# Miniprotein binders against p81326: the designs that were tried, part 215

Target 1, 226 residues: p81326
Amino acid sequence: MLHFGGFIMEINHISKILEKEREEYIRNKVEEYLKQGFSKDDAVNKANQSWRTYIGHRIQDVIYNLLKKFLKDSGLKVTTDKALNNRNLPEELDKVKRLIAINYGEYLFLPDADVIVYKVENNDIKIIAIISVKNSFRERRFETTYWKLKLKESPVTSHIKVFLATPDKDNEISYKCPNGKPKKMRIILEYELDGIYFLKEDFEETEKAKHFGKIVEDIIEISKKL
Key: E = the ipSAE of ESMFold2; O = the ipSAE of OpenDDE; V2 = 0.75 times the mean of E and O plus 0.25 times the DockQ between their complexes.

## First folded at step 21 (miniprotein)

Design W155 (at its last look DockQ between E and O 0.79; V2 from the best seeds 0.76)
Fold by OpenDDE base, look of step 21:
Structure W155 (fold): chain B 226 residues (1-226), chain A 83 residues (1-83)
Amino acid sequence: as target 1 above (226 residues)
Amino acid sequence: SEEEKKIEELLLKAIKLMFEALSLADKGDYEEAIKKLEEAVKLLEEALKIAKELGNEELIKRVEQLLKDAKQMIEEIKEKLEE
């Protein structure tokens, strides 16, 4: 059993680590926007929006790198939607891009796919999983669910597992029924998606809701069945 | 305790460096990745020393594992540099 060492578990601290950078980041961005001619209030708002985007990308990058590292020995490959957003793609990535495309009649569009896991066998590519990374659920709460349902509509993409990875810092989906009240978002996401992986310890564990440390094993197991 | 807080601070800094090193290595910046990992190792060694002085077995194990991981990452990147 590849002891996916203690390092992957340290992802629990990613939010704390990044939060330490927030004050300096905001200060610098506010100054930048003030120099651009924005009011103080507008500068602060823009800085906060920029921070949300920034921290989201940082978390996504960490998840990408961890998955890439820990799946490598299993022969699995990892890419991102950003890598696919290129005019000149290597043949392999071009195939990956095509294999996750959703048909809208006259048009093909890609789902939101922060991280894509696939394997190459005999020059054939099989998409295994798409991981959506969300730091917060303030916006586009069910977007990942939409993409899962769309992927399910085609025999070409119906096998692709869709996972959500989140630190859920604000405990929006960590528990199903806190204080006896159902959390609609948790229940729907867990029902529609193939799994939710938390970058923390304080959550309600279920068959589909797990700690991020289990995602590597789960993906490897899925890959063996394809 | 104050000493435990210091250990945690060292660990968080080391972990940050390790994550950054992975990103750098992915981009092909192997030399800079190694530098960050070497710094992480130094921080972890300091943390380990303090943890041993405190006799906290849980922290000792955690730090030792991270040290192992960091050193392994360095070796993996060095192998890529030789290719």
Scores: ipSAE 0.779, ipTM 0.907, lowest interface PAE 0.6, mean pLDDT 93
Fold by ESMFold2, look of step 21:
Structure W155 (fold): chain B 226 residues (1-226), chain A 83 residues (1-83)
Amino acid sequence: as target 1 above (226 residues)
Amino acid sequence: SEEEKKIEELLLKAIKLMFEALSLADKGDYEEAIKKLEEAVKLLEEALKIAKELGNEELIKRVEQLLKDAKQMIEEIKEKLEE
């Protein structure tokens, strides 16, 4: 368990580290899109969108690897929704996939979960938590809360913790409004989710809104109760 | 100060290398991961020396923990190489 800082806490600097790559990335992408025949305005817009997708995937990879490293000594395993969408799944991952699937009548869908934490006991798999990684809330504000609500509808999945991990670089949910009240999006996310984990140093901390480094202790404590 | 800016630069570079090493190790690129971590250790050793000269006890503790973490990562990856 974490007592205070350490390598996992350094994810608070991920936005600063990645920002140093932005100028070169955008320049290269604009050139690529211009060669594909897009107008300059379209190429710039697509390059900026590409950058947001790129940093999102970079942050997801860091989170996945940090959780994998720091949870392994507690007997907890970590996978991703990308791994679960492969056509040829090992039996263990196929069970993980089935244990988080949501039934919509004729169709089964996976929740939008970037990282999944689970454990294996006597060949049984128990899903502990899913972590949704969001770099911006302008495009997918309440997707994570929808999946939490769907998971709560079934006794088979209602125990699964749903966490949001975010750098919140643009401060969309980090601080109170000038009038001293929390922002509406922050209120809804904090109420519905089991936790919000920030990948930065400064934000309004609460019992559910913490630095990302605290997630390891929280997951381990939850796993002991299951 | 200029020394504090130098420590920050060293730390950000080391942290990035440590993140890259985890990603490399996950992909099975163990030798490259170790190389990244060894570079991070050298940067952290330099940062620790400067932090001790400044007498910044909180910074010293952070850098010492990062050094411990990086060295532990090297040992874990070396064990996987031997398998």
Scores: ipSAE 0.722, ipTM 0.882, lowest interface PAE 0.9, mean pLDDT 89
ESMFold2 (binder alone), look of step 21: mean pLDDT 88; pTM 0.864

Design W156 (at its last look DockQ between E and O 0.73; V2 from the best seeds 0.76)
Fold by OpenDDE base, look of step 21:
Structure W156 (fold): chain B 226 residues (1-226), chain A 83 residues (1-83)
Amino acid sequence: as target 1 above (226 residues)
Amino acid sequence: SEEEKKIEELLLKAIKLMFEALSLAEKGDYEEAIKKLEEAVKLLEEALKIAKELGNERLIKRVEQLLKDVKEMIEEIKEKLEE
């Protein structure tokens, strides 16, 4: 039984909690942009854009911290693409960075990897999973799928599981066929990815589409097979 | 009811503090994490009191579980402070 089981379930309310900060955040940002010389309309638009970025990072941070905490006892480590975006990396993180890199011939590029789970055994690093965190699917709907497919093309990275974590506040992918109409995005994401984890209760559960509370157990199980 | 809304508000505040405390603890800011968690305990205790007065068993159970979790988090962080 996961320690703090009740607390993990309360992640369902993260969107509601963060949305309470929106009014104040927007007000402050609008004021900031007005001082920079933007029009009122431009300031509001920029503030809203800033909020979308901000809330996305906040959700990502929550997920990162939860995974870091709950995977620690299993000997699993967690990092982020941000942590890897440095010129001078510790040896361990440098190895992690190299092990998730995608080959484009003359160049190596990193996939979008909001959270990276790996283990260290006998000085060898094994990448277990990459978790993409999405608050909304208005933009770049299949970006995570692209990275999964690219990772699959190399024997070095083909074993890496790619998961999507989302509150899906707007119910864009919560159901496969609401009102008898197929949701293309849900169907494709579920098909191509290794799993989708919802930070909510009202979704269509399948083998690959689960509540976020299951992600820790799933990752641990995968790690045992590597 | 108005009381149920109050309970929910208290819970959301407490949960927010718990997430913030988790972040602080992961960064090594243990003292500040504990302070936030202690505040969360106070909020949850108030929520529990109201829930009991209402006789809402579902809310009682939810709050009690969170109280257990937050207290356990405090103890874990305290152990780290002693190391």
Scores: ipSAE 0.763, ipTM 0.898, lowest interface PAE 0.6, mean pLDDT 93
Fold by ESMFold2, look of step 21:
Structure W156 (fold): chain B 226 residues (1-226), chain A 83 residues (1-83)
Amino acid sequence: as target 1 above (226 residues)
Amino acid sequence: SEEEKKIEELLLKAIKLMFEALSLAEKGDYEEAIKKLEEAVKLLEEALKIAKELGNERLIKRVEQLLKDVKEMIEEIKEKLEE
């Protein structure tokens, strides 16, 4: 079977890999914004914002591509919320979108779902898991748990596993009781979600808090039960 | 040591190239993906040489596994090119 110590586990170094790009990226973006007529201060602020967006997309892209590669031989398919927001959706993806949308009366919204894993069985689509990718917990600290609770409210979506994937570079949720004090954010996220998958080596492992490389085996096992 | 820092640099570069190759292959850019993976092989072979000189068994096994993985990726993408 799949070897968990191989290429997949190297995602644990994603923050180090991407950080090496930052200086050049910022320098290039500042020059680009200066040429557009922005002040130096505005160009720097815009470059830093651009970096945060860029790094988020890079991590999501890596996760998407790794899952697509390593789940393919198990008959599992992977898509993204970005793909589901396209105006012209293939029929298969339109069905995926309808199967995860949450009803708020006159309005429908997708959960914070970054990456979606599903299977196709006799032309029927079964959503297996939704993976939310969070780089930082400064804003929207518990929004993934909100989406889990909303999905649990309907019998048609209650089976969907909701996972959080994070580098957690600043150790905001890496340990349950750092220095002997319960970390509220880690405790609640672990309690409410189906799993937390870390993109780094140094964190407190539990039944639900694991290295990201374990996610492939977990998803495959879940899919066999559906 | 300075040798261990060199190995880490080589590994991070190779891993980055492997991630980039997956992204390129997803977009159908198979020739560029293979080019990046072939560069990753060279970096990993250099890292393996240094790791063997150090006698670091854990590092040797890690680099050997990555070499196996990258070569498998190259073969998979070559098959897609010939389809």
Scores: ipSAE 0.776, ipTM 0.910, lowest interface PAE 0.8, mean pLDDT 89
ESMFold2 (binder alone), look of step 21: mean pLDDT 89; pTM 0.873

Design W157 (at its last look DockQ between E and O 0.90; V2 from the best seeds 0.79)
Fold by OpenDDE base, look of step 21:
Structure W157 (fold): chain B 226 residues (1-226), chain A 83 residues (1-83)
Amino acid sequence: as target 1 above (226 residues)
Amino acid sequence: SEEEKKIEELILKAIKLMFEALSLADKGDYEEAIKKLEEAVKLLEEALKIAKELGNEELIKRVEQLLKDAKQMIEEIKEKLEE
């Protein structure tokens, strides 16, 4: 059993680690926007928006690299939507891109797919899972659910598992019924998605809601059934 | 304790470097990845020393595991450089 042990569990601290950079980042961005002619208030707002995007990308990158590392020995491959957003794709990635496409009649569009896990067998590609990474749920709360439902509509994509990975710093979906009140977002996401993986310890664990440390094992198990 | 806080700070710095090293390695910047990992190892060795002085078995185990992981990552990247 590849002791995936110590390093992957340290992902719990990623939010804390990145938050230490926030003050300096914001200061630098505010200065940049002021030089561009924005007001102080506008500069601060833009800097905060930039930070949200930045930290989201950093978390996504960490998750991507961890999955890539820990799935490698199992023969599984990992890519990103960013890698697929190229005019000249290698044949393998071009196939991956086509196999996750959603049909809208005259058009094909890609779902939001921060991380894509697939395998290659006998020159055939099988998509195993798509992982959506969200740092916060302020915007587009059910977007991942939409994509899951759309993927389910086609026999070509219906087998693809859709997972959500999040630190959920603000405890928006960590618990189903805190203080006896149902959290709509948690309940719906857990119901519609194939799994939710938390980059922290303080959450309500269920069959579908697990610690991020379980995602590698779960993906490997799914891959064996395809 | 203040010493435990120092250990945690060292661990967090090392973890950050390890994550950055993975990203660098993915991009093919193997030499820089190794440098970051070597720095992480130094930080973890310092953390381990303090943890042992305190006799905190939990922190000792945590740091030892991270040291093992960091060293393994270095070896994996070195193998790619020889390819």
Scores: ipSAE 0.752, ipTM 0.896, lowest interface PAE 0.6, mean pLDDT 93
Fold by ESMFold2, look of step 21:
Structure W157 (fold): chain B 226 residues (1-226), chain A 83 residues (1-83)
Amino acid sequence: as target 1 above (226 residues)
Amino acid sequence: SEEEKKIEELILKAIKLMFEALSLADKGDYEEAIKKLEEAVKLLEEALKIAKELGNEELIKRVEQLLKDAKQMIEEIKEKLEE
């Protein structure tokens, strides 16, 4: 039996929570880069890039732990691409890794999947969904859609749902037609992906664009059909 | 108001501690996770006192639910320790 508490909804404040760390983080990183011999301008640019990577990893960890907590009672398991890349992989995770791999002729590569949800039935593993966590859409905006298209090309992986989870602090994809003008990035992401889950309160809700708290119910529904 | 800003700061700090506690529990660091959650409870209890003084029913309800959630997390982690 799935139980939702008010705590999961507080993820909508994750950007505000982490932003309080920014000033000190940037100051420390600038000092660190200056010691390495970078100019002030380069140190600031590097510190800002470091910050974006840092908060991306922080948000991914929160999402992973929330999904693990709230999917456990439904018999669903959660892992990460980081865990799948560790040395000496347990048999279960090795099978998860092989079940999401994409074939490029004689080469196999993992999609860029930050969080993976799967279940174990009758000694078989079934991949339910992968969740890509994006804090910013500055670069590699459509990487997640590329992986969805690749997974869709094979009957072995075509069932795997591909979700995007994002705070979208800068409103890059929060609305389809802001000021009456179509936002290409939001429209394409929503069209190609199985769902977009926002880590904030203010965005345009649709069948595919939802509050993050809804992702647990959606994953459970999907798992029952597989 | 200045009191509403204080309540929000307490809540956000508590939520951050609760996220950290989940991460610690995942790594098996149960005692440190409980410590983080107990700190969160203390912050939420302070936030609740201020919210009650203001008579802000929305904030009271939010903080009471978060207190319930944090205490439930402590209970769940303690059960894992005793296994």
Scores: ipSAE 0.747, ipTM 0.891, lowest interface PAE 0.9, mean pLDDT 89
ESMFold2 (binder alone), look of step 21: mean pLDDT 89; pTM 0.872

Design W158 (at its last look DockQ between E and O 0.75; V2 from the best seeds 0.73)
Fold by OpenDDE base, look of step 21:
Structure W158 (fold): chain B 226 residues (1-226), chain A 83 residues (1-83)
Amino acid sequence: as target 1 above (226 residues)
Amino acid sequence: SEEEKKIEELLLKAIKLMWEALSLLEKGDYEEAIKKLEEAVKLLEEALKIAKELGNERLIKRVEQLLKDVKEMIEEIKEKLEE
């Protein structure tokens, strides 16, 4: 029995819970932008844009905290790309950063890695999985796929699993063939990525498309094979 | 029903508090995390009472599971504070 199994299942309500904050957030941001000298229309547009960024970070934070909590007992560690964007990194995180870097010849760049799961064994670090968290697919629809493909090109990173976690509020990728028509984005993401985890109940389940509640077990299983 | 809506409202508030508690734990603020969780327990206990009055077995089971999880989290944090 997953410790705190009820808690992880309640992730289905993340969109509803966070949406309740929207009205107050927008009001406050509009007021802030008006004070900065923006027009009412500009202030509203900027506030809405700010909200999209804000809610994305909030979802990411919840997922990060849940994974950190549920993976702790298995000895697995969790970090974020934000934590790696520091000039003075602890040795462990510096190693993590280097082990997810992608080679572009003269340059090394990091993939988008909202959440990074790794283990430490005998002072060696093994990267297990990268989880991209997306609230919507309006922009950069295949960015996660790009990073997965790039990670596959190196023997150093080819073993790293790449997962997508999303509430998919707009049902952009929840179903493969709604009304008999293939959803290109769902099909490609499911094909290229190692898994898609939904923060809701209403979706088409497949071998790779699962409820978020399965991600902990899947990560632990992968970790045992590395 | 109105009672079911009240239960759902209480649950959503409790879940939010639980997420906030996890964030506080990450920051090392264990005392405040416990306070959030204790508040969540109160909300869940109220929800459970209403669910039992309604005889809604599904909601009862859901709330009981959350109560169990929250109480276990509180105990885990307390144990860590004693070490």
Scores: ipSAE 0.675, ipTM 0.868, lowest interface PAE 0.8, mean pLDDT 92
Fold by ESMFold2, look of step 21:
Structure W158 (fold): chain B 226 residues (1-226), chain A 83 residues (1-83)
Amino acid sequence: as target 1 above (226 residues)
Amino acid sequence: SEEEKKIEELLLKAIKLMWEALSLLEKGDYEEAIKKLEEAVKLLEEALKIAKELGNERLIKRVEQLLKDVKEMIEEIKEKLEE
């Protein structure tokens, strides 16, 4: 399944590639924490926590840069929630921020989106999609569905597609009914979200659950209807 | 086989370099991005040689496509540098 060049499909190996870094990363972090005065056991625990954060950010960065590269020729632009939280925003990004912000009365907050895709036409900005990137589902497993529901509450944001991208290396949502038992997380995520894009080969493919390589084509098609 | 395992190792290293190059492009580090991509080309050329010695047409096609992708990325970055 090769779309928009063979390179984008190689993301299906991301868990394998990043896992090869784990042992060296953990070793270096343990040494760092030992120098700070932590016991061996505490240093190992902190190193493992650091790894979980690090690998999540590495996956997000790969996805961001791939989307930016492969959507460029279609006139689509890509940013991140991190970039939108900077104090000194360029005017274009300030408009993007306002167009996805959710009103909580006195307060205005961004959804927890990792990657945002938008287009600029005739000085108008149209938000196409947000992509949540999750490496694991041990915590905050339905946060993305909450943001989809909040975006649907306003006519300004109700058109925004909400996608989940995940390697799901532990098969937490790869199948709807593993061993004949309904998997609540997969069923709810697939029902509520506009799509789930897997960064691996082995999962139950459906109309909403696809290989990540399809995401560029899907986003381009959606953008043409807006 | 050991040869197929070597090809996979080379491909994974090259893919990682290509991802690093995209990150460098985002930072505006065009010359370092080209350096990473040129390293990827060397790894892919080695992988292609081994795949051809094996006569594995699927691996040959995959590596040739990646080489094409990397070379296109290099040319795009060089064009930006001349601007």
Scores: ipSAE 0.761, ipTM 0.906, lowest interface PAE 0.9, mean pLDDT 89
ESMFold2 (binder alone), look of step 21: mean pLDDT 87; pTM 0.850

Design W159 (at its last look DockQ between E and O 0.69; V2 from the best seeds 0.74)
Fold by ESMFold2, look of step 21:
Structure W159 (fold): chain B 226 residues (1-226), chain A 83 residues (1-83)
Amino acid sequence: as target 1 above (226 residues)
Amino acid sequence: SEEEKKIEELLLKAIKLMWEALSLLDKGDYEEAIKKLEEAVKLLEEALKIAKELGNERLIKRVEQLLKDVKEMIEDIKEKLEE
């Protein structure tokens, strides 16, 4: 029941709630950029770019805080790629970082993972899942798929589930065959990823494409198998 | 109806406050998080009153669940603050 749920299911309204901030945000940013000496056209362009970054961070923050709240009683911990990029990491987070890092010869890089779920048992850290949060699919359409494939290449990381969370406001991946035509992006993302979790009610639900409210149960179930 | 639109407006404001409270919790700002949640309770209680006047059982159940969630969040924060 897509219209039923507690607080976590209300994330389906995130686009509606956050869009109400857009007009005031843009107005304030344009004024700020004009004060910095930019032309009106440049100020508007910079304000719109700033909005896209802002809204992406807002969605990531909501997801991070919800998962942290709802997974803690199951002994699961949550961190972010931004926290892992801190220069002086505490030992626990340094271990998390090393357990998701991908080796490129003499270089070691983190996958683009906005939110990381892990557990600590018997002084060992096990990475459960990585959640990529995408507000739109403008330029990095299959980045999450690339990281899933790279994680599958090593026995150390092959167990890590890779999820995509998205409001998909523009319906870029909401349906497999809109108007009778296969949607390549939805089909490939669903095939390659371990799950897609929509932050809205109107999408084609499958075993891998679900409402975000189901992600907590899924993560807990996966963690019990590790 | 206009009453249903008012209930939705109150719910969306309350949900946003609840998200803000979780962010404040992450930063350790427990007192400010409680303030946000108490404001959300007021909005949800108003929404519940209107939903009951309409007799809309689905909205009543939804608002009651959100009230339960917010009150649990408040108690969790107070327990942390007292430890």
Scores: ipSAE 0.754, ipTM 0.899, lowest interface PAE 0.9, mean pLDDT 89
Fold by OpenDDE base, look of step 21:
Structure W159 (fold): chain B 226 residues (1-226), chain A 83 residues (1-83)
Amino acid sequence: as target 1 above (226 residues)
Amino acid sequence: SEEEKKIEELLLKAIKLMWEALSLLDKGDYEEAIKKLEEAVKLLEEALKIAKELGNERLIKRVEQLLKDVKEMIEDIKEKLEE
């Protein structure tokens, strides 16, 4: 029994753990930018921007590694968009890349796919799910929904589940109708996506909005139906 | 309490080490991954000791579960290295 127990639940502390690194990171980056000839104000702004990118990647990496670990025993494989952006791909990953591609007529483009879950059966690859990881929703709020809708347009990709994983530190989508007012972003994301998984406890749970601890079970269940 | 804060600090450090170990495993650095996990075990054992002294059953259970998870991870890696 894959004891999904205590370790996966500790994901709730990801924001707190990573935030402890912020002060040192910012200090180092400010120093670096000052050495490059930027003003103090510019250096601070650039450092803060760099931190946002950095922390996003760190969260993505943790999620990737957790999914890889907990899905391994089920025979499911996990990769990332970064791994697919290589010129010389192994045959398996090349197939994965092709199976998530979106047709724009003369061109094929990949959706934003931070984490990709797939299975290999009899040398055939089936894509199960794409997980988008977002730390905040300040920019590109509906980008994930765009990709979900595009994937639905092709019989090749229409079966692929698209999930969002987020700590939602600023409570942008944690609740549907706080104080009786609908949160447009939460409602639309929940409607269009196959699921939202929160890296925290304080959120409004629904059929599609769940704690991250449930994502492994959900993915395994989906994989059995493909 | 101050002791509860200490336990939480130890737990957060251990969790971070566990995440780092997973990343190292992904890169094929098994030896360094084991070192990180062994350090996590030490932190968790200290946390467990304090939790038991406080008689906080919730924290005891939480720490014990993490200890189990870390030890299992170490064993899994060792088995792969012997293969």
Scores: ipSAE 0.749, ipTM 0.899, lowest interface PAE 0.7, mean pLDDT 93
ESMFold2 (binder alone), look of step 21: mean pLDDT 87; pTM 0.848

